# VH-VL binders against b7kms5, part 11

Target 1, 80 residues: b7kms5
Amino acid sequence: DTFETVRNTIRIESEVDESLRQLCHEERITKETWLEAAYLYLCEKPEELAQVIQLAQERLSQRKAIADYKRAKTMQERFL

## First folded at step 1 (VH-VL)

Design na2 (framework fv_nepuvibart)
Fold by ESMFold2-Fast, scan of step 1:
Structure na2 (fold): chain C 80 residues (1-80), chain A 123 residues (1-123), chain B 107 residues (1-107)
Amino acid sequence: as target 1 above (80 residues)
Amino acid sequence: QVQLVESGGGLVKPGGSLRLSCAASGFTFSDYYMSWIRQAPGKGLEWVSYISSSGSTIYYADSVKGRFTISRDNAKSSLYLQMNSLRAEDTAVYYCARVLRYFDWSPDAFDIWGQGTLVTVSS
Amino acid sequence: DIQMTQSPSSLSASVGDRVTITCQASQDISNYLNWYQQKPGKAPKLLIYDASNLETGVPSRFSGSGSGTDFTFTISGLQPEDIATYYCQQYDNLPLTFGGGTKVEIK
């Protein structure tokens, strides 16, 4: 019967956050409403949604690779 | 030897301030996110704050937001926690810890911990 | 905030026993869970990361399993040096949250 919201804390890449913050400031909108609008828009565009999901998967894989490298370096410091 | 050593704890009255320090050695401090975790006497662990490797990304637990400030000096391999407006509920052993991350955007695990420094807030 | 519920809060077992501790998240956290050991008067030590991966240098008698909301930590063949409090911790979302701990005692 009414709008119900969920408060979530998310971490995104600093460079991306800076760009998004500037966009929101110039357009007089909030990050939350931009996220909602972007998701709803893409849900109506299957081809574009698939491209976004692919980019997200690529970004996640790259971040995991970098994190794995850092983890391996940490283990070397512990035992060397 | 990879090591973290805390200092600066002590007895302080409610409303007072303390500055905790954590000295890192044996690893490249500037490559790691760092965190403060606390433990009240006889109680469990509570995450307090973390700071990214560059210092640009900082988060706080709601219980300390606006009162505590985390900072770092990569040239000195040191982590700090400035604690203002202290309350009896802040009484705890404060640990500094190195964050082992799987993702640049996600803090994952605490793989190296200091010995802790006791902060007692009492009148 | 994601709530982490550990059970039991304490247990007593004999040397050589299999000990199991459970951790339940208030929402799906995938496999983003770690386990720590804290001996009396000492700082915690990371034992298991990403639900099931054993940290280097940790004895193979320790193991973790589970995903989503239900997780289990097991000590196969309890040793005297395993007397400690064990904590789970989620890192799916901020703030980072710990379980209440499980105190493991012998006898």
Scores: ipSAE 0.000, ipTM 0.620, lowest interface PAE 14.7, mean pLDDT 86

Design na3 (framework fv_nepuvibart)
Fold by ESMFold2-Fast, scan of step 1:
Structure na3 (fold): chain C 80 residues (1-80), chain A 122 residues (1-122), chain B 107 residues (1-107)
Amino acid sequence: as target 1 above (80 residues)
Amino acid sequence: QVQLVESGGGLVKPGGSLRLSCAASGFTFSDYYMSWIRQAPGKGLEWVSYISSSGSTIYYADSVKGRFTISRDNAKSSLYLQMNSLRAEDTAVYYCARDLGYSSSWYPFDYWGQGTLVTVSS
Amino acid sequence: DIQMTQSPSSLSASVGDRVTITCQASQDISNYLNWYQQKPGKAPKLLIYDASNLETGVPSRFSGSGSGTDFTFTISGLQPEDIATYYCQQYDNLPLTFGGGTKVEIK
């Protein structure tokens, strides 16, 4: 009966977080329970899971590109 | 080039209020998450609050939740901390700090302001 | 909250010495840890991010290592300008938490 949780700090796009917070407020659930439910649901649907993984890979590639750009911009600001 | 300058600190009685400001220059303020971090005299660092680049995502330490309000004005490149119901334990130098804020794998605080002293005493 | 324990709380060393500071997290934080230097009367300065990455412009004598719960910060060849208090900080979970600091003084 010991329920064990882990805490995670995640940073997601502000617009996505705002939309998710509104959904959770309207449905009277929490972000953590929504995340758990979404993952468990997708684990039982291999084709939908594959599609979500593809979207995640695309978003990760975009974030890496943005990160690289911002790092370069920050370095330029430091030395100029 | 990058500068963060805090102001608004001072002496206030318990139960009083103060509003801190942080003026940013030398970078695109609207691209960055911002935090307030405080340090009591002779003590270590304590994170207080953060606000996302757009202002839509905000988080507070439990010690200040319900009493402090973080906000920003991207058009003015300014960050604010409204402090209400101040207590003796809120006495500290308050720093504003910049982070990239997009991923937990990125460093949080690459630039800090000089700090502004808030003293809460009778 | 994730508690960060730094050791030692203070140390004195000679110029040219190797100085080692440790930081222990109360739970696994992967490599989500930064190190800061704070000189007397000044704001903190980022030295190391993501446990082991040296911030640009920071001298190579500073290094960091570790993952999980145990982290080490090292100054190879201590210099007079390194007199400061050093802090670790985790960002695996909110609230963000700092270690208690290690005051480094020169003999």
Scores: ipSAE 0.000, ipTM 0.632, lowest interface PAE 13.4, mean pLDDT 85

Design na4 (framework fv_nepuvibart)
Fold by ESMFold2-Fast, scan of step 1:
Structure na4 (fold): chain C 80 residues (1-80), chain A 125 residues (1-125), chain B 107 residues (1-107)
Amino acid sequence: as target 1 above (80 residues)
Amino acid sequence: QVQLVESGGGLVKPGGSLRLSCAASGFTFSDYYMSWIRQAPGKGLEWVSYISSSGSTIYYADSVKGRFTISRDNAKSSLYLQMNSLRAEDTAVYYCAREWGSGSYLIYYYGMDVWGQGTLVTVSS
Amino acid sequence: DIQMTQSPSSLSASVGDRVTITCQASQDISNYLNWYQQKPGKAPKLLIYDASNLETGVPSRFSGSGSGTDFTFTISGLQPEDIATYYCQQYDNLPLTFGGGTKVEIK
């Protein structure tokens, strides 16, 4: 009946993290509670949730492309 | 139905040669990077080599460099591994695998999403 | 070469248990890590890519986490069909390298 929590490790872009950290500091909240609140709020708004999911899918695709480029570049440099 | 089927394995004496083949079906073979991975009996996985979709970029693990040659024939949807100067430590099941990825033209790859069932190579006197 | 140290080498668990295995890279590989499942006599199957992303069609009870040098793979609610050897694999640098594998067995 009380809150039970899990520890998660979350990696986000440095620029996004800096902005979020500043927001949390100014509003006197934690990144953990902001994430919980944001998700719960979006669950009540299906149109907005769909837009966030689309943005998340696009960002994931961009990260994959960058990771693959770095992998190929590393492989090429290794055999120079 | 996407599949890869290996063949060409068998028993060979140390110093001998074998040529492995991997036949692809159910997808556009010429769009994919391909790898060979091996597994010694009761042991773990070891990456051996990869070849780019066009065949122009090739890399080998140090353990096989100078002895093994990877090649492909896109017209035949086939991947090959020519193994020369075989040693007892080359004894393994050899798998061919398709590299999985993302990007607009399927040019970026992370892992191996489709694998053949493997072909056993035994190097023994 | 980047060395991948996987632990434990084997474990025995009961159906319904939470199973956790770890993988440690000898240097920072960011999130460039995959997890594979290999059932006896079969080829490996990709389960997780990019450290934490489920491959299409893979049950949600499988998950991955971690970045840098320390990674964790978890099966939440072990099923009989999950009995297999699991391997991590880095793709940050050549040669591509695999962990030694963790054999998951039923008690």
Scores: ipSAE 0.000, ipTM 0.602, lowest interface PAE 15.6, mean pLDDT 84

Design na5 (framework fv_nepuvibart)
Fold by ESMFold2-Fast, scan of step 1:
Structure na5 (fold): chain C 80 residues (1-80), chain A 122 residues (1-122), chain B 107 residues (1-107)
Amino acid sequence: as target 1 above (80 residues)
Amino acid sequence: QVQLVESGGGLVKPGGSLRLSCAASGFTFSDYYMSWIRQAPGKGLEWVSYISSSGSTIYYADSVKGRFTISRDNAKSSLYLQMNSLRAEDTAVYYCARGPLWFGELSYFDYWGQGTLVTVSS
Amino acid sequence: DIQMTQSPSSLSASVGDRVTITCQASQDISNYLNWYQQKPGKAPKLLIYDASNLETGVPSRFSGSGSGTDFTFTISGLQPEDIATYYCQQYDNLPLTFGGGTKVEIK
């Protein structure tokens, strides 16, 4: 059997990134292995997985609201 | 209105250097990621480089890595591209573009300058 | 690098026609795709972002659809001012990459 890896660019809030970097440094692991382990662990725990998905949906909604605001502000600045 | 105005293009010999400038107006320059995108004559678009709003995050296409340097001066609302060791294949119109990104969800180029032509030939 | 394959490379259509352009990514990019219009001698202009969202001020005859690896851009009722080259662009991963472009001409 063979496995292969995929390179992805993931954009997260800087405060969260700083906290993850500190954790990874202290525990001597990588962000990639943290992400894999967290996902695999949560897949075995449906109640916790649902809670994480809800938090993710909330964070996504906040990011989209900020992006929408910036677009509206850009339009306003264009006409001023 | 939002404006991006490029300058600094011209004819240069292989191995030469040029510095491109982009003057931004009509928006808060320090809030935006900025990019350079090029287009060879009769060809398609190729992303060259981007720089974050603070200047702390920079990325380059492999074709220009080690030869080109992107920089910005937020106090002057200006973006720069220092181009060294120029090759014939760097011949292109170079566009200054606003973007790609502020927060990690949406990433696009909403305003582009008129472009400045760089010709590398002997 | 994520390769963006755009088809056709060029097409000719009549005013009022429905024009369809496709873009295929070499790997799953979710909905992280934009479409740009470049008129002769001009800089590109954003038309569609996030695969299907129409940019403000862009005519409603332009639309985008798709997710994953297969994307479609449509002009419903081609107008003379739509003569241009159209480009897709992915932003799922670095480096950012563009399709080869589709030149749209009127018969």
Scores: ipSAE 0.000, ipTM 0.606, lowest interface PAE 14.5, mean pLDDT 85

Design na6 (framework fv_nepuvibart)
Fold by ESMFold2-Fast, scan of step 1:
Structure na6 (fold): chain C 80 residues (1-80), chain A 123 residues (1-123), chain B 107 residues (1-107)
Amino acid sequence: as target 1 above (80 residues)
Amino acid sequence: QVQLVESGGGLVKPGGSLRLSCAASGFTFSDYYMSWIRQAPGKGLEWVSYISSSGSTIYYADSVKGRFTISRDNAKSSLYLQMNSLRAEDTAVYYCARDYRSGLFYGTWFDPWGQGTLVTVSS
Amino acid sequence: DIQMTQSPSSLSASVGDRVTITCQASQDISNYLNWYQQKPGKAPKLLIYDASNLETGVPSRFSGSGSGTDFTFTISGLQPEDIATYYCQQYDNLPLTFGGGTKVEIK
């Protein structure tokens, strides 16, 4: 095997990771190869890729909102 | 019962060849990645090679790359290791093992293991 | 390659003792580590997977813990049938690598 690979560290929600791990176990594939296949497949389908990007943007906005809320709550608790 | 049985080991001179076989029973062989792991006399375990369930993905340890070829026949529930250009340092018990979960990022653990077959490379 | 350093290389303990073996990875492997038992003249047997999960049918006296680079395997209440060599194995990256093994003997 002559494939050049890079090791990436990513942080995803625990529930999503658990679901993806189970899928990979049952289908006898790895998270690495599933991610590669999913991206390559979506690159051939612009309309579906756009939907995935939209979901990603929504999830990112939600994470920012949650982080902001937690920060505000921590500030409040600190002074009580 | 889930079982793996190796065969094909023996004594061979340096530069020689051997073909190991592993017969699987008691499970759907075509659903699993399979590996070869070896152990030199009195030494520890060394992973040699794996092959995906379909046979499309194969990887070798650097020590055997270019000399060994892993293959499988799902219709016969059999795994093979063709060993060419054998060296004294290839002397070991060779185990076949089922990868219960396969892959780099989601579980590669070996269960069951075969009983092993001894390969001795000596002049 | 990820190097797995296992300690000690051998130990002697009495029946009923608590035995601890450690395994250290040369880089972060998360919890992608398994432990195997190999009795004299036999093939290895999976005991612990994903650092801390006990394989079905394996006695509860065996346990594993750790994450990242430092891992521990413990036998609580050593039994005569536990005399074996124990190996850790990482699966974070290829090639798959094993620790050097720890031989556990009875005094």
Scores: ipSAE 0.000, ipTM 0.601, lowest interface PAE 17.9, mean pLDDT 85

Design na7 (framework fv_nepuvibart)
Fold by ESMFold2-Fast, scan of step 1:
Structure na7 (fold): chain C 80 residues (1-80), chain A 124 residues (1-124), chain B 107 residues (1-107)
Amino acid sequence: as target 1 above (80 residues)
Amino acid sequence: QVQLVESGGGLVKPGGSLRLSCAASGFTFSDYYMSWIRQAPGKGLEWVSYISSSGSTIYYADSVKGRFTISRDNAKSSLYLQMNSLRAEDTAVYYCARETYYYDSSGFWAFDIWGQGTLVTVSS
Amino acid sequence: DIQMTQSPSSLSASVGDRVTITCQASQDISNYLNWYQQKPGKAPKLLIYDASNLETGVPSRFSGSGSGTDFTFTISGLQPEDIATYYCQQYDNLPLTFGGGTKVEIK
């Protein structure tokens, strides 16, 4: 009656986390079970999965751009 | 296989110069920030310099500013460190290292691939 | 510069023991800390990134914890191949700085 589970540490944007926490509270589910359900659902929906992957790629690109900006700014401030 | 190989180390007198090279293979060198990290005999690790993937962003530790120059040649998959006005305190094994980024976060994470190191001895 | 104070500088333990080393930052670095293993004559190897995340291919007996200024690295069930010097490293701000290292030896 038990599931075999893995513990993962993940970080998400604070705005997204707050929104997801409200949803989970209202529906009486956990973040972990939401993630499992969402992934399993999308695996059976190729077109929707592709759209989610596109959004994920866009968000990753935004994070990389921010990281690159921070590096450039740090170099500018501390470089001789 | 992903690999970094340093060369150019040796014995040099105080005030002298050396140019270190690092040859990268097994990955797209032009996609990565690269660093030089050194280790004096019997001592710990000291970060020296980094260079961005395009070569446009560079930073140096205060101990080497004005004396060392980091550069890269993406077409040759090579990283360089030109060391001028060498001092006894620059004696160390010099490692080149790749700076990685993990998908569960954005920004600098860690040095995931290191070369074998090349020894620089500054002594008369 | 952010100073990383690592302790102890050396320790000796028996095979199977739980080994703990600590790293203290001179200012808050959140979770922006890595741990490396360096065996004699070899380059360092990344073990843990972002304070607590195990690098791929690294045995599960290694773990990290902590945030802010106080960090801990643990080897649960020390093995002979774990003889090495271990270093913490912060990446919150430039210049990047390393701890002084902890030499782990087997009794």
Scores: ipSAE 0.000, ipTM 0.620, lowest interface PAE 12.9, mean pLDDT 86

Design na8 (framework fv_nepuvibart)
Fold by ESMFold2-Fast, scan of step 1:
Structure na8 (fold): chain C 80 residues (1-80), chain A 123 residues (1-123), chain B 107 residues (1-107)
Amino acid sequence: as target 1 above (80 residues)
Amino acid sequence: QVQLVESGGGLVKPGGSLRLSCAASGFTFSDYYMSWIRQAPGKGLEWVSYISSSGSTIYYADSVKGRFTISRDNAKSSLYLQMNSLRAEDTAVYYCARSGIRYLGWDTYMDVWGQGTLVTVSS
Amino acid sequence: DIQMTQSPSSLSASVGDRVTITCQASQDISNYLNWYQQKPGKAPKLLIYDASNLETGVPSRFSGSGSGTDFTFTISGLQPEDIATYYCQQYDNLPLTFGGGTKVEIK
C-alpha cells in the first residue's frame, strides 16, 4: 500500500517553522501530513480558505517589499 | 566532509567558568537544531541543552539551568556553551551534535557528533 | 522526565552470536526512540532512528523493533568491530533522555 508523492522544497520563516515543528511533535504528525490535512480541510470550508489566501497574499506582499528594499540598498552600497 | 569540531575544554576549579565552542563545516549550519551532550568518566550519555536553527528556541537540562548558556552564530557556523558556577559533577566529555529531521517535523536523531572536549572540574 | 531503562548493563558473546538489548520507557513514547553505538574513546554514532529505521551506511545486521514502552535492539551475527556500548534515546518529550547503556564484549 503506497501513495504517489512529490518532494517539494519550501522556504518559510524560522519562527513559523519552529512553531509548526513543535506542533507536529506534540501531536505526533509530520509537516507533510499537516500540510496535506490543512489544505484538504480548508478546501471543505470556502470562507476559511478565502481568509487564509488573503493572509498568504499579505505575507507575500510584505516579503516582496522587504526584498526589493534590501536589494536597492545593497546595490547602492556595493557599487558606489 | 560534514564535521563538528569542539574546543575550549580544560581544567577548572569549582565555581569557575569555561566557554566551549563547536565549529561546523560541510553543511548548512543554519538549517539544523544543535545540541550539547555530555558524558562523565565511565558513565552514560546526558543531554545538556539544545538550540533551534534560528536560535529562538532554547532548552536546558535541569542540572545546568541557570548556570549554562547555549548560543550560536550562524554567520560563523559556530555553536557555544558558556558554563558558569562549575561543579565537580560537571566533569565530563562534552559533545556537540547536529539534530536531523527526516520523517517527523522536529528533531528525531543526532546524526553528526563532534569528537568531544574534556572538561575537568577539580580543586 | 521520561526514564529509559536498558537491560542488560553488560554482556559477553561470541563472534557470530545474536545479541539482543532491551530498552523500556517509563511512559508511552510511540516510536520516538533512537539507538547509538559508542566505541571506546569515540563519539556516539547513530545506528537506528524512529525505533526501526536503519541509518544510511550502517550494516544490516543491526535492527530495532518495538513501540510504546518496550523496545529491542538486535545484532545478528556479532562481529569483532561491534565491541561498543549501545544507548537508546527517546525524543518524545524534553528533556531528551538516554538509557544507561549496554556494554557489549567478545568472549
Scores: ipSAE 0.006, ipTM 0.650, lowest interface PAE 11.5, mean pLDDT 86

Design na9 (framework fv_nepuvibart)
Fold by ESMFold2-Fast, scan of step 1:
Structure na9 (fold): chain C 80 residues (1-80), chain A 122 residues (1-122), chain B 107 residues (1-107)
Amino acid sequence: as target 1 above (80 residues)
Amino acid sequence: QVQLVESGGGLVKPGGSLRLSCAASGFTFSDYYMSWIRQAPGKGLEWVSYISSSGSTIYYADSVKGRFTISRDNAKSSLYLQMNSLRAEDTAVYYCARDFPRIYGSGELDYWGQGTLVTVSS
Amino acid sequence: DIQMTQSPSSLSASVGDRVTITCQASQDISNYLNWYQQKPGKAPKLLIYDASNLETGVPSRFSGSGSGTDFTFTISGLQPEDIATYYCQQYDNLPLTFGGGTKVEIK
């Protein structure tokens, strides 16, 4: 009742999700608390944070390309 | 051509059940999250539920939680909504919608079906 | 739940007019907002995503702006085929929530 939270639905690659689920199950933690802890920990580690951001940018570029393809295909079918 | 076609709507009494279907074609159904959205006559849009591409992640609006069940069959390119314990306030046109892959999760409903009318009255 | 307040609820304008609709979120949603067009008897159609990005194939007269809690949707040069109800929708948090809609009519 003291802490305010937001409910987010995040799309994660299936294999990554499976690995994270296994980790959370073994350690008896939740994906939500793992995400919070990971971010807070990395904020105190500038060099590690920079590496994570680089990996995230690479993964984002790949997802963007796939999304753009699907969007263009859908619009072509609507307007052509 | 991307197509979504809903079916299964009709007239039911309060406490009754209906199963809605959404037949998808023209795209790789198994790549997309899918949502159900409803619209009461003369009212605005209300999001009901979504299901992830694999079916492993599901979310419901509080108004339908415990009464509605979303499911999908990727081999048949079909989405379903099982509606139990129906109430007068569930009366609406129900749309299925394709949830476009976003980098931060679900929420971009880029293609919608024509809708199917569900009327709950005595 | 995040409440989306849309205004006006309806408006009447002439062909060629500039039409402005606003949408206000009850909390900060960054730019995680879409705009939809719904013509009478039809399903909604996505026009704008991520607050300001025009969907491919949508006419350039439609535009969106804003971030945080205050958002604006504009039709520059209203056409007869633009008669519809327009909805904003946030996707920062679940459940997904829509504005109440703005009915655009030609006078």
Scores: ipSAE 0.000, ipTM 0.620, lowest interface PAE 15.0, mean pLDDT 85

Design nb1 (framework fv_nepuvibart)
Fold by ESMFold2-Fast, scan of step 1:
Structure nb1 (fold): chain C 80 residues (1-80), chain A 123 residues (1-123), chain B 107 residues (1-107)
Amino acid sequence: as target 1 above (80 residues)
Amino acid sequence: QVQLVESGGGLVKPGGSLRLSCAASGFTFSDYYMSWIRQAPGKGLEWVSYITYSGSTIYYADSVKGRFTISRDNAKSSLYLQMNSLRAEDTAVYYCARDSGWYLPRGYYFDYWGQGTLVTVSS
Amino acid sequence: DIQMTQSPSSLSASVGDRVTITCQASQDITNYLNWYQQKPGKAPKLLIYAASNLETGVPSRFSGSGSGTDFTFTISGLQPEDIATYYCQQYDNLPYTFGGGTKVEIK
């Protein structure tokens, strides 16, 4: 049997990536299959899915704030 | 103004050791991931290693694993590269570079580079 | 490791010409590619990040395009100060890898 797949590139926090890589190594699974399983599992649990979405929104806001701060600082340093 | 200044390069014999330093100023050093990138005379760029802002995560190119050690001292705004078991193929100008991100905190491009320091490995 | 194949390795062009350099990744890197300029005896300088975004302070004659595995860097109206070696670099996965460089000279 064969599956049709789509290649996606994702950027995650390096500490999270290290932890996830360790988990995948210990359990003998791949990041791709873990991501698929996690999403499918959460789709069957609306309350847990909502909590995960809230955490994702918070993390995205934090990343944007940090990126904006670093970008502004870099711009200021370049033109002073 | 952002500045990165490398030092510690020089002539060393094969099998020898050398420690490079990179002094950072003009920005909050502890907020940034840092990399070492090298360039052999007349050749292209080769990424060597990176270290996260806290020092918790480090990665090395396969060509230097087990021989080079990257480290940082945030209190001194300094980045280091300890090079052991040096080979002729390690002869290069070594640059320290700031790994700056526009979208994500980890960074995606090298927006500031030092002037480089030459390491020559020969008998 | 992701291999970056850059072409041509060198080129000679006249002032005012349109110069095109290509970079091919051994696997899909979406838009996670940067372009750097290195003038003789100097450290590299970032020109383009995330395939198509012009770094602040970089002249508008420089541009980048592409996604997936095929990327293009263009200089529209080559100037004498553009004599340099240009490098692509992927940041989709570690280790970060650079193309072999393209040396741009005036003919």
Scores: ipSAE 0.000, ipTM 0.599, lowest interface PAE 16.8, mean pLDDT 85

Design nb10 (framework fv_nepuvibart)
Fold by ESMFold2-Fast, scan of step 1:
Structure nb10 (fold): chain C 80 residues (1-80), chain A 123 residues (1-123), chain B 107 residues (1-107)
Amino acid sequence: as target 1 above (80 residues)
Amino acid sequence: QVQLVESGGGLVKPGGSLRLSCAASGFTFSDYYMSWIRQAPGKGLEWVSYITYSGSTIYYADSVKGRFTISRDNAKSSLYLQMNSLRAEDTAVYYCAREGSYLWDTRGAFDIWGQGTLVTVSS
Amino acid sequence: DIQMTQSPSSLSASVGDRVTITCQASQDITNYLNWYQQKPGKAPKLLIYAASNLETGVPSRFSGSGSGTDFTFTISGLQPEDIATYYCQQYDNLPYTFGGGTKVEIK
């Protein structure tokens, strides 16, 4: 095997996980490869990377109710 | 082998309620989005609702929103449609259908259909 | 909502004829279109998915083509068992919408 990998354990919000799992099922990819591809893609797009970092900071600081609202909206946009 | 069987249709008065069931067999039910699609007598097909594989996301056509509730029980390989505040315009054969596959990005393609169950809303 | 306009609403053709049905979307749906066959008293059956892909077990005389807003469904060499109503359906956006159907009869 020529690939070096590191085992990571991450915890994400349940609704986000459900949405990502559905995307992975539909596209026939794994969460691991999606995460790798998303990060690599964003590293080549500094403006988009900055937006993602801002969203991550916002999610960390928001109260549960507001975070749940945004998560639900993002999921609706993905599936609806 | 692979099949869907609906039940629960019947005659009901306007304002009444019915609960439809759909029993799946011959495939891994929990791997698929499921939909309800209806057809009024002599008319065309109208998509009613879908539910994702886990039940986490549900969508309704505007015509039934607030009155119908779709749900599933993956342990029992069953899909349900709770219909409340029924109107004459809801009279139709109701089909449950399998859509979207873990194997392929064919979300929205209904490859397996039940035989349908007739719901008649009449005074 | 995306509207699907299907034409003609009905047609009559002879066994062996080439039958063409069209479906027009009110906006660009790329190739996210399916075709179904419904025989009297029965549930619909998927024939074509993603505009041009033949479903497994479906006879090769059925075909689909098109992209964007204009789609065509063809039966090459109509057979008696092909008497049915045919529907197109888009899945680009919710709600999923069906065409009005085309009733195919043999004369």
Scores: ipSAE 0.000, ipTM 0.613, lowest interface PAE 16.2, mean pLDDT 85

